# Ledger of designs, part 26: VH-VL binders against p38822r5to271

Target 1, 267 residues: p38822r5to271
Amino acid sequence: LSIGNEIKDSFKETHKWVQNNLKWLKDIEQFYRERAKLEKDYSERLSRLSAEYFNKKSSTSVPISVGDTPTTTPGSIEAAGVVAWNEILSQTDMISKDHDQLSTDFENHVANQLSGLFTKLDMTLSKINGFNNDMVNKKDNIYHELEKAKKDYDEACSTMEMARNRYTKASNDRNKKKLDEKEMEMNKCKNEYLIKINQANRTKDKYYFQDVPEVLDLLQDVNEAKTLFLNDLWLKAASVENDLGANVSKRLQAANSVVKQNKPSLN
Short names: E, the ipSAE of ESMFold2; O, the ipSAE of OpenDDE; V2, 0.75 times the mean of E and O plus 0.25 times the DockQ between their complexes.

## First folded at step 7 (VH-VL; framework fv_rovalpituzumab)

Design k2 (at its last look DockQ between E and O 0.01; V2 from the best seeds 0.00; counts 0 for: pae E 20.1 > 2, placed apart)
Fold by ESMFold2, look of step 7:
Structure k2 (fold): chain C 267 residues (1-267), chain A 127 residues (1-127), chain B 107 residues (1-107)
Amino acid sequence: as target 1 above (267 residues)
Amino acid sequence: QVQLVQSGAEVKKPGASVKVSCKASGYTFTNYAMNWVRQAPGQGLEWMGWINTYTGNPTYADDFKGRVTMTTDTSTSTAYMELRSLRSDDTAVYYCARDEYIGGSYLEPNYYGMDVWGQGTLVTVSS
Amino acid sequence: EIVMTQSPATLSVSPGERATLSCKASQSVSSNVVWYQQKPGQAPRLLIYGASTRATGIPARFSGSGSGTEFTLTISSLQSEDFAVYYCQQYGYWPYTFGQGTKLEIK
C-alpha cells in the first residue's frame, strides 16, 4: 500500500511538471501575440505620423526660377530640401508597412504555431493520463480481490475455531459435522487467498517494472518534443525580425541616396 | 464656407456594393485627411477608416478590411467610400468627416478632432 | 483596440442645471479624447478636443476634464438646445474608437 502511494506521487509529480512546461507555451504564445499587437499599433501610428507631415502646408512650397539666376519667394523653403524631406516621409511610410508585416508574421508563423503545438501535446498528455489510469485501475482491482480473499479466509478461520470450541465442549455427531463443514470452507478460502497472492505478485511486477517506466518514458517524450519544436519557433521568430531589419535598412539606404543629392547651394 | 456634401440615400440588396461620394468645398482638399464614420439606426458611431488625400494612402478599421475601399479624386475635391458584400447589418447612415492635420507648437495638440462633417448618406440593405 | 465606456446611458436633467457625463478608456490614452454632440437627424458636432480644449464657437458652459482613463464633460447651465446625445472618442491609438453615447434628456 506504501509502494502504491509512492508511485502515484511520482507519476503525479512528473505529469504536473510536464503540464506546467506545456502551460508555459501559452505564456510564450501570449508574448508573441502582444508583440504582434505592439508592432501593428506602431505601424499604424507611424503611417499616421508620416501622413501628417506629408500634408503640412510648407511641403508644397517651391522657389520660382527665372533666367540664369534662380530666386526664391518669401516664405519658401529650399526645393532640393523639400524633395529630400518628401523621400524621408515616403520611406517612413514604407517602414510602417514593414512593421505591419512583422505583426502578421509574429501572429501567423509564431503565435498560431505555438497554439497548435500546445493543442497537439496537451492531447497527447490526455492520452498518456488515460493509459496510466487504466493501468492503476487494473492493479487496484487485483489488490481489492486479494484483500477480500484475506478477509474471507480470516472469517472462515474464526468460524472454524468457534465450531471447534463447540465440539470440544459437547462432542456429538452434529457438532462434528459442523466442524468438518467449517474446516472445508476454511481450506477453500485458504486456497483462494493463495491464488490471489500469486496474482497480486505478478501484477505488482508488471506494474512497477514495465508499466510505470513506459508511462514515464512517454511523459519524457512529450517534454522532449515540446523543447525541440519550441526552439524551432524561437528561431523562426528571430528570422522574421531579421527580415524586418533588412527591409528597414534598404528603405533608409534609398532615402540616404536622395539626401546625398541635396547640394549645399541656394536655389 | 467649408462644406462636405455627400451623395443621396441608397437601397441595396445583400451581397451588393455601395459607393458613397463626399465632395469638399471652401478649403484645400489635400490639406485634410478624410474619415468615414457610420451609424446604424438607433446606435452609436463606428469609425471605418481614413484616407490621406494628398498621397491617396488609406487606413481601414479591422472590421472593414477586405470589403471597404476608400479613394479620392483631387481634381474634383471628392472622397469616395465603397463597401462591398453588403449585409443587412450594414444598414446605417454613413458620414464623411474632415480630419485636420496641422503642425503644433509645444502648447498645441497634434489633433483637433473631426471639425466638419458631411450631412450623412443613408444606406439601407434589405431583400 | 481601446474600448470607450460612457456613463450614464441616459441622463435626465432640467434646463438651467448642471450635467456631468463620464467616459472611461480601457487603457490610458493620456489627454487624447474628443467630445461630440449629436442632435436627432444631424451629423455630430465637435465640442472638445485634447480632453479639455473647446473647439471654435463652442459656448463656455461646455467644459472637459480628465487624463489617462477617466474623462468628464460638464455642461454648467443647460440650455434647451443642449439636449442631445454626446459621444467621446479616443485618438491616442489606432483605430479611433467612440463611446456608446450618453443621451441627455429633459427631466
Scores: ipSAE 0.000, ipTM 0.392, lowest interface PAE 20.1, mean pLDDT 83
Fold by OpenDDE, look of step 7:
Structure k2 (fold): chain C 267 residues (1-267), chain A 127 residues (1-127), chain B 107 residues (1-107)
Amino acid sequence: as target 1 above (267 residues)
Amino acid sequence: QVQLVQSGAEVKKPGASVKVSCKASGYTFTNYAMNWVRQAPGQGLEWMGWINTYTGNPTYADDFKGRVTMTTDTSTSTAYMELRSLRSDDTAVYYCARDEYIGGSYLEPNYYGMDVWGQGTLVTVSS
Amino acid sequence: EIVMTQSPATLSVSPGERATLSCKASQSVSSNVVWYQQKPGQAPRLLIYGASTRATGIPARFSGSGSGTEFTLTISSLQSEDFAVYYCQQYGYWPYTFGQGTKLEIK
């Protein structure tokens, strides 16, 4: 019985533990939502900044003389500088868009999926808990029936003894009949009680040795699933952020290519 | 017969709240998640969220967070959806729909669509 | 969120003919697509789930196909009762999103 109680308690504890772990998913979800917000904010601010400086850019440009002997002029150099700056600003704006994409990716591919994962596992957990409750109820029901049967048997025994005593005191047909009736009832109750004992024992055995372990395994499955899916989402989060890094690198490379063309001298 | 029966049409003023009920019958209420979907006149379907009918734990679409509350009464096998701060664009037919998601596998996707729908509840928001 | 785009918006087909409805996802949703049918004044009815599996009680003339970003609902031989609005829904990513619908009308 002690083992059974321990097992039962184990379910409750395990269930609570799994439940808490699922709640942890909500915290993680919130984390990525906040990151998404930061990325969005950064994106917007960067975009505005880029636009501001783009509008502030010097309009100073010197037309390239198209003649028989084209020469590089100081104005051309200045123009090259402006071109480089424009490219930097343009790429910065693109980078801002990349951050916006990351924000979206955090939302769509991480946070929302965590939410979905929570829902899925929560529903599964609910089902498991439902099954456990059903098993517990079945067990409890049979025990209640057993108690009732025992009570009935005890009462039948008592009444039989009373009848016996009456018959002993007055041995007549009436009392004999009553004794026989009460004995029959006692036997009936005894049989019922025995049946309930057997049923209760079987139910108990099934519950503790089969059902509870199975339910615990199911809880473990939920926890494992949580871990697996969570790992995948963490990897996805890293992946999308790496993509940002790659995009940023590409943007900077593009800008650098133009900057390198901004020569310091006329020749 | 498995069915979902929703409450009757509602007319509300802007800023008011509406609570739609969805009574389930013909199946174990707590074995299936309950979804809420709305449809504006002449428009498409919009997912509002769903609720775990066993625990009462809801999940809302982002667009409705803060304005919607989904609840259940297991004793009556009834799901409720309350939408607050109503505005004209909330005018729509609101559906409850059963989802067999709870009955699915632990590791695999278990959403197979919403297979049982309520008849819908028209909510009209007008001044 | 994933955007589901259905095309065409309206499809006119004669009874007995084949109808092909398209649903495109903004990104891959694997095979996690559901199709619904909705008649005027009625709630939607589940037709297909898992992109290609018919729901219980759905006639064989309805079929779904596709994976990733491209999905198709096909009605091999249109019956009079098939003229309705059809919606696709993805459940590959949360939140689950619907297409805008395709109205199938009689030509």
Scores: ipSAE 0.229, ipTM 0.647, lowest interface PAE 1.7, mean pLDDT 89
ESMFold2 (binder alone), look of step 7: mean pLDDT 90; pTM 0.923

Design k3 (at its last look DockQ between E and O 0.02; V2 from the best seeds 0.00; counts 0 for: pae E 26.1 > 2, placed apart)
Fold by ESMFold2, look of step 7:
Structure k3 (fold): chain C 267 residues (1-267), chain A 127 residues (1-127), chain B 107 residues (1-107)
Amino acid sequence: as target 1 above (267 residues)
Amino acid sequence: QVQLVQSGAEVKKPGASVKVSCKASGYTFTNYAMNWVRQAPGQGLEWMGWINTYTGNPTYADDFKGRVTMTTDTSTSTAYMELRSLRSDDTAVYYCARDEYIGGSYLAPNYYGMDVWGQGTLVTVSS
Amino acid sequence: EIVMTQSPATLSVSPGERATLSCKASQSVSSNVVWYQQKPGQAPRLLIYGASTRATGIPARFSGSGSGTEFTLTISSLQSEDFAVYYCQQYGNWPYTFGQGTKLEIK
């Protein structure tokens, strides 16, 4: 089909599209790094909160030997409530550690892997661009040689016609030798031009029929690899957060069991 | 102008206590944690502890537990560090340094390190 | 707690040259590393946080890199005011810990 504008920028537009898709990986990486920092901050603040309220409880504990009369009995409402509160604080601290693990998992198993994926695919895209430049340069060099051969042939034709005109005006031996010499030079240039036409036609066929489709297929392969690995990393991100949810549910079930025992009965 | 201004140099005998003040200005005191970091002559930096300026709750490095007390006075925007039972090896420059945004929106700034330091307070313990 | 080990202890280089300072954590701290500069008689100055982000007002010749356990501070085209002691600090795990420092000297 036409060499016009429809084909002129096909590689450039496809390369730009793939490059933009690769840059999107950096945005996704940044999101998970920021998500990891949020989870780390939450973990630290939650751990401090638990420790602060545990310290309050510890400072208000009544020493056993401070007086003659005991102040605590088994099964009392206050004793059961203190046990439940201690368990809530303990499970809250464990939940803070669950979020610390999520932060580490986002960094190590998602963000760092996205950084690695981007680096590898960006290098591959650069190599594909280098290959495209090499095949375009080879094509352009053949076309440059063809244009030079055409100019040489055109000039040799003009020089030979001048010599023919002079021989026609004055038919002497000097003009005949000059004409013969210019015809020989023209025939040499003609042969070189025909050789370059054939080389350029073969190069054109290889470029449009084989090289361009292969380079475009390589660009599609980069995009397919990006999609496949990105999907795997998104599934891993979901899996890591689901594991956090399962751990938190386990912590809360343990706390709920203790809370349900906080009732004024069976003294 | 964000600034931390510490109390002046002190000379103490072994067994005494020292209390260093750190007055904050130019920012909301309770939005940033306050660290205390010391540096013995010719030595590196040593983190002593940290105080939550919003709650007033400190956390101490293990090496200083039992000897250090960190407090705040939010009405004067001032942090205090008291080190008790002083020894000759407590001779150092003591710095206050703010970090970590606390007390505000948890979606606000990321951690930026200890970005503002006091000028330091030299405490000399000599027998 | 996490031990931060800096190397070398002393680095002798000429002005205009490049300096590379290393900091190794005893376990992963992700990107939670800060670099400080300290000149004699002064408080430390924040240079880099998040392993690679320059603090406000820090010249572009300072750059940080690394993640996990290995971290690097690079100073390109050293200026006379850059000769100081440099500390790394981790904030990824409690308690905060500092490296022992790298002294950058004129060769």
Scores: ipSAE 0.000, ipTM 0.347, lowest interface PAE 26.1, mean pLDDT 82
Fold by OpenDDE, look of step 7:
Structure k3 (fold): chain C 267 residues (1-267), chain A 127 residues (1-127), chain B 107 residues (1-107)
Amino acid sequence: as target 1 above (267 residues)
Amino acid sequence: QVQLVQSGAEVKKPGASVKVSCKASGYTFTNYAMNWVRQAPGQGLEWMGWINTYTGNPTYADDFKGRVTMTTDTSTSTAYMELRSLRSDDTAVYYCARDEYIGGSYLAPNYYGMDVWGQGTLVTVSS
Amino acid sequence: EIVMTQSPATLSVSPGERATLSCKASQSVSSNVVWYQQKPGQAPRLLIYGASTRATGIPARFSGSGSGTEFTLTISSLQSEDFAVYYCQQYGNWPYTFGQGTKLEIK
């Protein structure tokens, strides 16, 4: 029954393969957790840096004098520069927050989802394995019963033969009765053995031609599901990072708009 | 009937550990994930984690990682939850609850909620 | 994590009247919402799953609706045994999170 063993091995290998793929999800999860951590750290450090420079006082600010003929003073230019600088720092702080958001997004929309995906598929895989085990147990049980029936039949045959020999040597009523009894028992065992053979054959056929393929298909389904969901999560990861890029661009544009207003001329 | 029966109330000191048991009956234990949910007095529900009763593989909520251990004994259809380094804010009723998370499509397993709950175990942490 | 916000915190309604409980998600959870009922001194009981499907044994007066971020549990005609705390739970994103609960009390 080399084919049966091969099929059985196929299931085990496929199951192991799927299991390893699920384990891979954990690695991917960890990757994004680490990225989230990096983003968080960067966010915090950038925020602190921005705050530090915001707290630095400028001693060069001079108020604008307003009269009949208002003029721009060097102090006003300095003030404009300070305004631009403040905007840059402000936008930098916002960028830090954007990185914090990315950290959160990696955690919530990618890493946690990977964890959930693993859990779901792990549970499913367990069910599939359980189903397979049940099928295997059913098969094994019938084979054990078959072996027992065979043994009983063999013993009954042997006993019958002994009774036959005794009757042949001494043809009396006692020996005849014994022979008849043993023959009856032999036939009983034979019938049981035949029943078990039939049952075993049917069970075997069902197992190898229906159950095993079905289980393999289920394993494939798990793998396909893993792939599909994983792809979605990868796309989501890219999406949230693109959002960061977009936000950063927006912040920089805002800062640039103020910088452009910082004119170098006094008039 | 399907039921979950939890161990009795516990009184612990800060820093101690508590292990709550949850015995399942009336259904195939390994067919359902087992959740642990706690509820502080007068507060809402807090999910602690769940365990694959088939494999024994647990998943913990982030807030409890490192302090909680969930295990099962399939031979007795019993789930266990151990919480370590207890503090006063761990005072709560702890529930085990099963869910058929695996139910539905193999491609998209469905979650149908926690349909069977234990009676709860009060854990009091006090000095 | 997704935050589930229930409102109101307390709802006072007379027996026989209609009660409407709200649950809002901080982000879309599709229809992946469960409702639980909890009476004093008892464990929670599953009412609704999939936002709108009644669990086994739950009376028809209980109904759930909603999708995305807005969810509602409705009790069409309040019975005396319906006065309890109700919790929503999302399972759209991991980890699953609970609302803070709505206490339904007798007016």
Scores: ipSAE 0.035, ipTM 0.556, lowest interface PAE 4.0, mean pLDDT 88
ESMFold2 (binder alone), look of step 7: mean pLDDT 90; pTM 0.927

Design k4 (at its last look DockQ between E and O 0.37; V2 from the best seeds 0.00; counts 0 for: pae E 7.1 > 2)
Fold by ESMFold2, look of step 7:
Structure k4 (fold): chain C 267 residues (1-267), chain A 127 residues (1-127), chain B 107 residues (1-107)
Amino acid sequence: as target 1 above (267 residues)
Amino acid sequence: QVQLVQSGAEVKKPGASVKVSCKASGYTFTHYGMNWVRQAPGQGLEWMGWINTYTGNPTYADDFKGRVTMTTDTSTSTAYMELRSLRSDDTAVYYCARDEYIGGSYKLPNYYGMDVWGQGTLVTVSS
Amino acid sequence: EIVMTQSPATLSVSPGERATLSCKASQSVSSNVVWYQQKPGQAPRLLIYGASTRATGIPARFSGSGSGTEFTLTISSLQSEDFAVYYCQQYGYWPYTFGQGTKLEIK
């Protein structure tokens, strides 16, 4: 069983959760780009409609002279009514431009900013993932060094014991020299093993109780940043749409003022 | 030795596409972002986009969105930029340039500007 | 997007003199400005990042200053190899944007 695998799985799950929350920004971006396209299309169609009816009224208001005294045609539209209608058409065309502005504002101040936010947070998430990989690799390398040092020490102990048994059975100078050599090798391996034990214990404590919590906190920081900036962009989206509403209201009030001055005796 | 080596010059007709390669060596490819920047003859620098080489996610300048595709192949440490529907005003030298540290550790200095540039790839669009 | 405007378009200066190049951002980019040098037929060379920090290997005669919207690159004693085109770039906001360049010519 590897303790490091439990930590790798925890990071993997948290990373995926953060990554999915960042990818959601692309869906929200696409929504506002599609909103911008709808507003642009509406603007263009409304402008064409206003122009068509503006041109139509120009043809209708042609006076005809009958007899010696010129007069407006019986089918002509009275001047006060034409003034009111022209104002309605003019304000409708201005409203079409308001929708063009909303399209531009959604694209520039919402969708493009969402794209930038995703890019910066995606980069930050990549940095955190790279840091996590480096941290795990460093810890694993220290554990591999400890495993090797333990194996080397165990082997040196075995060969020293074999040399000791040989010397006790045949107590000659050759066997004594061999025993002394193996005891020196064992002591060198023992010292290295003790160093690696201390190193591994300190690394284990730092990794599990300091490094892993820090990395998980960094992942949380990415998601918190995403949420804060996304909320700001949603508020901006509402703000630009409220500006449209205010402009439309202003244009309709202007048209209403002209309509209210249309006297019945002038119709 | 840190370097970026780009593919050779290209001559294309209007309406065609071009794909420029940029092979990185001497550093860990996925640890740095990759920019594409072009320069028309006698003109200034124009940023085309950036790619996160770790995730493969690109970000494009608005003027190129819809016509450009930036990709990477991490197994060969190579970045690619494909520009479609070529026009005569796309005649330029195209550079790759690495910049922001995006791997290993968030604690290291991140941004040095575009510190390593490819040699440039001349793309000529003519009838 | 943020427009970076460089001035002058061309600067004629004698070797040994001081050159001052200006870069203006359309809105504040804090200190997130980079300066590049480009000689004919070569890729740009990084000079300054963070508005004022020299890149590794850049001579001390190059210095940068500024914050917010106004930035300058100063070359305190021009050498013959310094006559080139200089670009500023902001990295405070996506998308990254370059200035149009200042050509530094020998008088």
Scores: ipSAE 0.024, ipTM 0.584, lowest interface PAE 7.1, mean pLDDT 85
Fold by OpenDDE, look of step 7:
Structure k4 (fold): chain C 267 residues (1-267), chain A 127 residues (1-127), chain B 107 residues (1-107)
Amino acid sequence: as target 1 above (267 residues)
Amino acid sequence: QVQLVQSGAEVKKPGASVKVSCKASGYTFTHYGMNWVRQAPGQGLEWMGWINTYTGNPTYADDFKGRVTMTTDTSTSTAYMELRSLRSDDTAVYYCARDEYIGGSYKLPNYYGMDVWGQGTLVTVSS
Amino acid sequence: EIVMTQSPATLSVSPGERATLSCKASQSVSSNVVWYQQKPGQAPRLLIYGASTRATGIPARFSGSGSGTEFTLTISSLQSEDFAVYYCQQYGYWPYTFGQGTKLEIK
């Protein structure tokens, strides 16, 4: 009985542990949603900033005249600088879009998936808990029936003994009949009690040796699934952020290529 | 027979709330998730949310967060969806639909679609 | 969210002919696609899940195929009762999203 109680307690504890782990998924989800918001905010702010400076009029504009002998003029150098600056701003705007994409990626590929994962595993966990409850209830019901049968048997025995005593004191047909009836009832109750004992034993055995291990395994499966899927999502989160990094790098390279063309001298 | 029976049509004014019921029968209510899907006239299907019928934990679509509440009564095997702050574009047929997120009774989750649907509840929002 | 795009919007087919409905995902959803049929005035009915598995009670003339981003529902020989709107849904990513539907009508 002590082992059984320990096993039962194990389920409760394990279930709670898994449940808490699933709640943890919600926290992780929220984390990535907040990150998404930050990225979105950054994107928007950066975009506005880029636009603001892009719209600033440059006072450095020198008309380029095409003559028979085109030469590099100071104005052309200044123009080159403006071109470089425009490229930087343009690429900055693109970077802002990249951050917006990351925001979207965090939402779609991480946070929403965590939500989905929680939903699925939560339902599974609920079913497991339901199964466990059903098993416990079944067991308890059998035990209650057993107790009832025992009580009935005990009462029948007592009644039979009373009848026996009456018959012993007064050996008549009436008392004999009653004794026989009570004996029959006692035997009936005895048989029922024996049946219930057997049923209880079988149910107990099934519960502790089959059902409980099974449900614990299921809990373990849920936990393992959670871990695996969560790992995948973490990797995905890193992946999408790496993509941002790569895109940012590309943008910066593009800008740098133009900047390098902005020569300080006419020669 | 497995079936979902929804409450009758509703006519509401803008700003009002509507609560649609979905009564399940023929299966273990708490063993299946319950979804709510709506369909505006002549339009496609829109998923509103899902509720764990065992725990009562709902998950709502982003578009409905703050405006929808899903609940269940396990004693009557009934799911409820309340939509608040109704507007004209909420005019639609609202469906409850169960899904199976688990393979078999207690296996790890597999989604096989929404296999049982209610008959739908028309909610008309008009001034 | 993943966008499911169905084509064509309307498909006119004669009874007895083959109907092919397309569903495209904005990104790969593996084989996590379901198909629903909806007749006028009725709730949707599940046809296919896992992109290619028929739901219980669905006639053999209905078949699903595809993986990744391209999915197809095929009705090999169109029956009168098959004229309806068909929806695809992906469950590769949360939230599960529906296509806009294809109306199958009698030619």
Scores: ipSAE 0.242, ipTM 0.662, lowest interface PAE 1.9, mean pLDDT 89
ESMFold2 (binder alone), look of step 7: mean pLDDT 91; pTM 0.932

